VH-VL binders against DNA-directed RNA polymerase V subunit 5C (NRPE5C). Designs and how they scored, part 13

Target 1, 233 residues: DNA-directed RNA polymerase V subunit 5C (NRPE5C), of Arabidopsis thaliana (Mouse-ear cress) (q9m1h8)
Amino acid sequence: MEETMAEEGCCENVESTFDDGTNCISKTEDTGGIESKRFYLARTTAFEMLRDRGYEVNEAELSLTLSEFRSVFGEKPELERLRICVPLRSDPKKKILVVFMGTEPITVKSVRALHIQISNNVGLHAMILVLQSKMNHFAQKALTTFPFTVETFPIEDLLVNITKHIQQPKIEILNKEEKEQLLRKHALEDKQLPYLQEKDSFVRYYGLKKKQVVKITYSKEPVGDFVTYRCII

## First folded at step 19 (VH-VL)

Design w6 (from t1 with heavy chain T28D)
Fold by ESMFold2, look of step 20:
Structure w6 (fold): chain C 233 residues (1-233), chain A 121 residues (1-121), chain B 107 residues (1-107)
Amino acid sequence: as target 1 above (233 residues)
Amino acid sequence: EVQLVESGGGLVKPGGSLRLSCAASGFDFSNAWMHWVRQAPGKGLEWVGRIKSKTEGGTTDYAAPVKGRFTISRDDSKNTLYLQMNSLKTEDTAVYYCAREYEWYYAFDIWGQGTLVTVSS
Amino acid sequence: SYELTQPLSVSVALGQTARITCSGDNIGSKSVHWYQQKPGQAPVLVIYDDSDRPSGIPERFSGSNSGNTATLTISRAQAGDEADYYCQVWHYSSDYVFGGGTKLTVL
């Protein structure tokens, strides 16, 4: 097991522990600690994602440590306490709700129960479900009955924030007017722009819709910036 | 639930003026790009003009036949779109529809029932 | 200014497939939208972005777009499909452009 440089696989037996001050080896299975760490990482990423999407997010949530998280929510957090509800900066009457789902399969009953829970929450315009289990086909159909967009993210996709990678280019999202001005300036229609797939992790991270255009700026040594535009499909 | 209702159509003499209204409900009007489209009796659809959301500049664009004579405006507090028509001509006779642009597609997903404008002496 | 051309009329037997064309210079580079209009009614969007259906539009309505021609296809034509059909695009210099319309008659 010492053949690779990888830090993955911190589930080694206690008798084979290597203490280097940066190890991730667990001496004993800590089912509560594993749950709380997964929720902490996902919840922190969710706050960063909402901030980057233009929602009003308290900076304290972005800087919350694992220890502080555990002191507030415990080692086995109650899922309803983990919910995030924040307003859009540009229109504070519009709010987004992030719901952390449990490990049980998500059924039509689960979705129906969620619908009645949120019926008294005025101003919701969007929702994100963080999933720990598969959602059956009927449950997926039930999500379309909400009066607003519902996105889903497997919790595994939120354990790290993909935008913190050092090779990341600068991303600027154009509004509709800016997109139209770009098209007129270059005598183009949107099909003539390079595409960026709806399933792309950056598209999902920012919650971009089809036909939106992003400006991508790459730094190039020694010649400077290279700019390209991509249309979401 | 989503609805557009035009009003203000009628008979007017050439050279006259008329103001159409379009009442919107069931959607976020203030962030929508709104349009007027007309249809002369027995003829096809013709785009008249549009107004963008105020947050994106609130600018207007018009088809060539109506530039300088028609003015589109909006009142977001009343969820209402307006078309001020001046210097009317007989060729302006049509049913006038208001329409909502569908997201980012340059398509019209919601239409009103239309209001008839007749320009005749 | 950019123009779209449609046939004036198309006839289809009940239960058969109707095809309505919309021609324009390099229309394949543009997103084509289709509207159905019945007498005395407002237009209804039936296809957007060449081939996508709004909610509530049955699967027998489909669309395609390549080269200089976009096509609206209505399979298993029903009496209720008898209507005028318009294609529409946005163009960077002409803005919103409609075709002249096609009257579909279901025999």
Scores: ipSAE 0.569, ipTM 0.863, lowest interface PAE 1.6, mean pLDDT 87
Fold by OpenDDE, look of step 21:
Structure w6 (fold): chain C 233 residues (1-233), chain A 121 residues (1-121), chain B 107 residues (1-107)
Amino acid sequence: as target 1 above (233 residues)
Amino acid sequence: EVQLVESGGGLVKPGGSLRLSCAASGFDFSNAWMHWVRQAPGKGLEWVGRIKSKTEGGTTDYAAPVKGRFTISRDDSKNTLYLQMNSLKTEDTAVYYCAREYEWYYAFDIWGQGTLVTVSS
Amino acid sequence: SYELTQPLSVSVALGQTARITCSGDNIGSKSVHWYQQKPGQAPVLVIYDDSDRPSGIPERFSGSNSGNTATLTISRAQAGDEADYYCQVWHYSSDYVFGGGTKLTVL
């Protein structure tokens, strides 16, 4: 009954030389500079999101630098000028509008004012509201009065494009045929697939609908690729 | 307005043929999966078959009782669904509905008013 | 083939709650849809994905699905609710399957 002494392998303390050189340049970035940067990031991500959703996006909007953005919109952008209106690639008659909201609380009055303002937009089939403040319950209910789907995004959710995260698995959105083939192949019900909630940032970014299925491929060396499927719920 | 309108129903003899049409309006027909569902007089609903969107291969599936006799087709340029019925039997007597599949749910959200097919000697 | 079983008829008093069942093997793992059909009319989707309501369908209509039974519930039954009701599912081997239908009578 030989008690094989497990040799305590000396975890050599790799002294991570924290190079202290992060000069927190507490540059008093002029409050205007921070605001313009926020809108730049959010607007850029919105364009990327719309592209990825199948809308026709001008590449010039995607390649716009912060400097160029500030040159065009200033340090305190007018919110109306930040609006995005682009057609769907598959149906140019269908347009989506992105509206940047102010920092003021969003009320029913605010929503109604917006509704009046956009009432002349022909072919609008969807709208995205970028929020800088909380929307109250009454304002949320008022969004249902639009003749098209209105999505809301806190501006913070658009400051970083979630799809550009280095560690993100490869995600593929299945069409209906592919979904059905998957279910048939494995003799599965959609409820038997792992779930992805509609509120998930990825689901929201791509504008995925309930009962859609995504293929997620994780690449882990040395094990290889792991594939999973998730159904939107 | 979203609408489906069936036509082409009528009286036919056993062994005969009939072609039904379903005119779609008010929605993107080209991307819709379309179905035929029938209802025999005083009976329940019975799925007949489907045709997928062209973008998803445009393939067709049929219920066992009609397989080999019925053919579903579509003309997206006309927003029209068709059901060609051959070798008709008395048991094929029914109101035939065209229906749209509802998004990703495998449900039917839009129905036509139906067209009556009577197979009788 | 996958089969759905419904009662032939259900009666409910005016203003009371009607419950229509749809039974199938492990139906709780499926998405169940319900249709209302009034005499001489086409079916109307009233519940999809077990419990979701299409636009225009009253809140009186609700659905549940668990185990081997799905249920359509119609609260505060109205005379206009008198109809045939059909459950429906998709099955990977049987495609689209309807129940036999239930006649709801409002008394």
Scores: ipSAE 0.839, ipTM 0.954, lowest interface PAE 0.6, mean pLDDT 92
Fold by ESMFold2, look of step 21:
Structure w6 (fold): chain C 233 residues (1-233), chain A 121 residues (1-121), chain B 107 residues (1-107)
Amino acid sequence: as target 1 above (233 residues)
Amino acid sequence: EVQLVESGGGLVKPGGSLRLSCAASGFDFSNAWMHWVRQAPGKGLEWVGRIKSKTEGGTTDYAAPVKGRFTISRDDSKNTLYLQMNSLKTEDTAVYYCAREYEWYYAFDIWGQGTLVTVSS
Amino acid sequence: SYELTQPLSVSVALGQTARITCSGDNIGSKSVHWYQQKPGQAPVLVIYDDSDRPSGIPERFSGSNSGNTATLTISRAQAGDEADYYCQVWHYSSDYVFGGGTKLTVL
């Protein structure tokens, strides 16, 4: 009886045996560490994305380390504190809001509650929801009732910034005037440009709308630059 | 509520001038491309001209029958579109609508109620 | 300059399907938009980009565009669909062009 009691007590009280594949190693308190790292990575990518879309982003946010993030927000960040609200550089009265959603299912009631929470935010012209749960058809429909564009990103899609690839071509987004001048110059109509799908990761990264045109410049050392234009569909 | 309201229509003699206004509300007027479209009594729709947003150059384009006689302008601080009509002719008699271009589609998604311009002696 | 041709009138029995055509040279390469105008009212966009519906337009309004002809289709025609209908495109040399309009009569 005495050995049986010692074995039960030793497993629960022996901290030195959690190494090398013991069950004690699998019982960690680092769930908050994993969660905080995911939020850190996604939030950093969101700031980089907003900067690249033309929003005024503080350089301190772009250079924030994981340890600095954790010192400000903790290992289990409160989601409301993670929100990002920054103005558009070209029109500082226009702001974008980034909201980090929890793991709870996102319902029509959740969307309406969010609408109420942000109803007094003057100058909000766009919103991005960072999702940890799938959003059903009814919740997606409810997003269309907002007075501005709402985009959604699964948090997993923001854990890395796709534009940091060394082979990324130069991307220039044409405004409406530049698109029209391109069409007139080449005697072209909308449907005669090569397409880029709206679901494309680069299209989503830059927040491009259907019918916008991008100029893509590839720089290859031996041959030089080559340029193509693509219309979002 | 997204709305366009025209005003300034009336009776004018040939050779005369008239200025139409279009008050916009409920949307970002300063970034919109705005248009005038007219409709002679009992006839079809006819594009008159447009003005681009100032951030994209603020330039204007006109249909051939009105070039040199009509001028489109905008005042973004008042969310107002204008049509200055000079050297008016009897064939300019129409209901004049202001309209907003829909995003990137070259379509007109919002129209005003129209204002009647009658050119006769 | 670029021109669009529509029939002057189309009749449809209540509850039946109406089809209004818009003809133009290579119109299939262009995005075609459709407007409904009831007597004494401003036009209303009912179809844009060939086949897309603005919010608030019932699904019985649909559109297609290929070759030299675009078509507005109104299924289960109702008395309230009686109106003039215009097609419209943008052309790189002619700018914004409207068709002549089609009067739809619901019998």
Scores: ipSAE 0.552, ipTM 0.855, lowest interface PAE 1.9, mean pLDDT 87
Fold by OpenDDE, look of step 19:
Structure w6 (fold): chain C 233 residues (1-233), chain A 121 residues (1-121), chain B 107 residues (1-107)
Amino acid sequence: as target 1 above (233 residues)
Amino acid sequence: EVQLVESGGGLVKPGGSLRLSCAASGFDFSNAWMHWVRQAPGKGLEWVGRIKSKTEGGTTDYAAPVKGRFTISRDDSKNTLYLQMNSLKTEDTAVYYCAREYEWYYAFDIWGQGTLVTVSS
Amino acid sequence: SYELTQPLSVSVALGQTARITCSGDNIGSKSVHWYQQKPGQAPVLVIYDDSDRPSGIPERFSGSNSGNTATLTISRAQAGDEADYYCQVWHYSSDYVFGGGTKLTVL
């Protein structure tokens, strides 16, 4: 009864020396270069977000390179020039304004000054503030004085477009009819659906509201597609 | 200002017909789901029916007591909601309110002042 | 059909807390809305989605919903709070359903 000891072949760990071509981007990237890059990324993501929300966005703004951006806005962009004002595709009379805030603390005074500055803008139905500093409670309360919805985004949240991540499931936003049909079909209440928080980056990106429902399709080979629904809470 | 204004109420005999109108202002009427709610004298609120936005199919739903007799329609170009009431009964006597559905909540956030419909012999 | 039950009347002393209940089968799984109606006036939404307040509604108005009972709470009752109050839900089989209404009297 010859117990043939199966020789466990030692798979030699070929240490593939990944030549860490960490190009030491020399630390002397001019602070201006970093700032301009941040604004470029944030502004680009803001345009993408607005497009995906159904606003009319010029494709030239979406295809703008960093070099072109710097050519137009410089290494130290003037914040007012970075502003985006675009109409809703479904209602061109409704416009959204994106305002880039400075690094200074946002105060009630700052919010009021902004309110005065934009008061002449006809057809504004929404505003997005891109923040580089924390907003205090008083400033947040002052945002409620605007006659339209104001959303706030830390600039860091706009440096990367969350929807461009390769592994993202397919997400479809249901309309009210589709939501109702879903609920009726399954004899469900919206509270019985799995939740997605309003503060979720995806929810914020698309500007989804409470009680909206999203259809999420996960494709997993070889099992196929898995569909789930989530209600925004 | 967001406003709903009902009109067309009045006295009608049993078996008669009446058409109510609701004029909307101050909001995007075309995308709103609109409702009729009634209240009999000294009674509670009763949902009558709804019409969805045209973008969402423009379909109508009715409460059982009025189904087949009442028809809801809308003219988005005029920001006006209608309730055609046929084969009216004494039990249809009520103040009729038009209301807007509040976003995604299945609630009513905007109401008109109502119009009185009296069905009497 | 889905039904909502409310007490016919509730009384509260001035400055006290009123509680108006709305009962329904598994109402806690539903979103409950509340309306105030003053005599000769249209209803006004005072609470939506169990506990949220529309703009302009005082903080004295609050809502809760659990199990088979939703509750509208009116703290520091004022004379101006005297009204009829209606709960309302949406049901997948019954569409929009109102409670029978509760008359709140402020004493």
Scores: ipSAE 0.838, ipTM 0.954, lowest interface PAE 0.5, mean pLDDT 92

## First folded at step 20 (VH-VL)

Design x1 (from w6 with heavy chain H35S E103D)
Fold by ESMFold2, look of step 21:
Structure x1 (fold): chain C 233 residues (1-233), chain A 121 residues (1-121), chain B 107 residues (1-107)
Amino acid sequence: as target 1 above (233 residues)
Amino acid sequence: EVQLVESGGGLVKPGGSLRLSCAASGFDFSNAWMSWVRQAPGKGLEWVGRIKSKTEGGTTDYAAPVKGRFTISRDDSKNTLYLQMNSLKTEDTAVYYCAREYDWYYAFDIWGQGTLVTVSS
Amino acid sequence: SYELTQPLSVSVALGQTARITCSGDNIGSKSVHWYQQKPGQAPVLVIYDDSDRPSGIPERFSGSNSGNTATLTISRAQAGDEADYYCQVWHYSSDYVFGGGTKLTVL
């Protein structure tokens, strides 16, 4: 039988002369390589974030290399295959779902379609949407119709894990009991703590809610640690 | 779907005892902080006491008029909140509501329908 | 023992704006919550954290809190808004504190 033809159908490199007619150095960038790297970085950060929030994350996912990622998912990954669903360590019946959205604008119709897709996924208590496009305010309000919290992250915010920065102070998250004991001990009223905005990168990384309190410890040598408390708003 | 239903109210003599129950459905009861709030006939709302989730210590706090006489408990396997009322006084006559604390706000977002406790001779 | 004070009654003409006050020492440093109670019914949370609305509460319900006074505002008052209204805070020594309640009459 006939052999498959060898085709040359790649993007053409252009050649030009700088001053004397000599060839210039030019590159044609592979957009698939950039796309797969962005998904790899964001997906790795998402796994690290979920681990740090207390979810059970397979160590293999945390140590996956870019080349291994590309071997499994390709240079243009199918978004459905990138989804993450992992249980909470403290209560394995509770699961979180991470969905990677496409480049189309996200509308109320998109949100309703997502709601239908997950209607049979029992045990979901939270969801994260990784966005590549703007979400209009009607679509954002539609997210409140889910029976659990839905968070959104632009993919650009997940390309670097901010907790690996050496300039970050130590952050400890107080539970509700610890917050109340702090307030009672120091005779503090609800609004007397300094604020940390809900939009702050660390607040969003840990998924903290309004009114939660974090303990922030700064290392200041030689005088030792400096501690402050901030309330999410 | 989220609901609280009180039961166990009735007529009791001063010095007597009564136990109220509050059945919860449609939410994660085990992680909720729960309160009892009462309302005497023709009067305003008065907080009675609270029980915290067991994961955060399960401790109780009480308003001064009932401290030492009332005990709040919970059974997370039955999604049920209890109020044991001892040494009842006529001043304890009220509709008793159970209420769920809203997230981190110290507000009550879900209330039951209430159960009437009447303390009289 | 922290106390909250509300007027006993407030009247408003149909379609007009009602304002119900809740007074307390330094109440502006506290988060104020508001409940509506219709005759024979349990309270319903209508405002939390000074000014936020639970889902299902119309935008004509609003709240503010500053200094020693918090205010619940009901614009375009309707007959169905006739009810008792309670403010509430948490205090580090008194725990949960309710105001005495205000009867809103829509004329």
Scores: ipSAE 0.616, ipTM 0.893, lowest interface PAE 1.3, mean pLDDT 87
Fold by OpenDDE, look of step 20:
Structure x1 (fold): chain C 233 residues (1-233), chain A 121 residues (1-121), chain B 107 residues (1-107)
Amino acid sequence: as target 1 above (233 residues)
Amino acid sequence: EVQLVESGGGLVKPGGSLRLSCAASGFDFSNAWMSWVRQAPGKGLEWVGRIKSKTEGGTTDYAAPVKGRFTISRDDSKNTLYLQMNSLKTEDTAVYYCAREYDWYYAFDIWGQGTLVTVSS
Amino acid sequence: SYELTQPLSVSVALGQTARITCSGDNIGSKSVHWYQQKPGQAPVLVIYDDSDRPSGIPERFSGSNSGNTATLTISRAQAGDEADYYCQVWHYSSDYVFGGGTKLTVL
């Protein structure tokens, strides 16, 4: 009955005084660095969006790096310099303007000032406002006074291009003929198609209108391609 | 100003032919789908036919009563829609309207004032 | 062929609400459009896609569509609302179909 004395090995707690030199890297979050990055991302996504909508976009704008962007626009970009004005590929006389708004609340006064500022732009048929603040109802109503369609995007919605998500299905926008052929072929009504809401980020990205139809192709290996159609509502 | 103006209406004998014109202004006619709609005196509206934009194939569709007798065409260079009416019948007597289809809705948002076609012996 | 049925006439007192119906088989699955036509004038689109209003159409015009019946509602009826009203749909086999029209009388 040998009582094997279990030697309690005193694990000396070596208090390694990790001198937590917490260098408080005062993350002086270079607020300028964050701001410039936000504008870079939003502007790049805006160009991609415009390209995908059929506008003529310079490839150099799409390939611009953050470093190059900062070299051109600085850490605190002037909002007017960030503006994008590009023609429609199918009609070069039609131009779209992208305007980056400041962080100040957008008021009727702000909208009117913008209207005056852009009044000399010939051939504008659409405008996109990139918002950093909330727009009140009066300012929204003032947007209807423009002679063309004005879309608004929170800047946050443009920080990531929704179409570049790895699992995004292939999306094709049907023309009116293709839509009609689809409906006739299947003896369908518009309302019998699955819906995609007009407020959907995808719908907004492509600038799709109510009653347009999109073809969505899901590729799933090994099952193959699954195709569905959705009507914008 | 957005406008459609029909012309070419008149009196014609049964079996005769008539060509209507619709002049478009104030909008992109070349991309518009256009229809003819008629209204017999004291009756309701009746769709006659449609022509699609050339960019979408330029195909035509016709209502059964006019199929084979009527032909819709367009001249985008002149912003003009046409309705060729052959083998006219007394029941073809109507005011004929040209109308623009409203985008994706299969509705008519712009109408002309119409032109009267009277088919009588 | 697809058919739309409207009442021949509807009467409304001045300032009251008029309702004009358009009946069709499963019309609720279709987009319904409404036109106003005054005597000697061309039709005017007053409602599209069941309930949407074109620019310039008063808010007192509204539309609904469900089941087998679409309804045009004209609130606070005015003398100027006296007209013929037509419903219209598109059908994949019949193309554009109009109702027979409803004469609205404002009393």
Scores: ipSAE 0.829, ipTM 0.952, lowest interface PAE 0.6, mean pLDDT 92

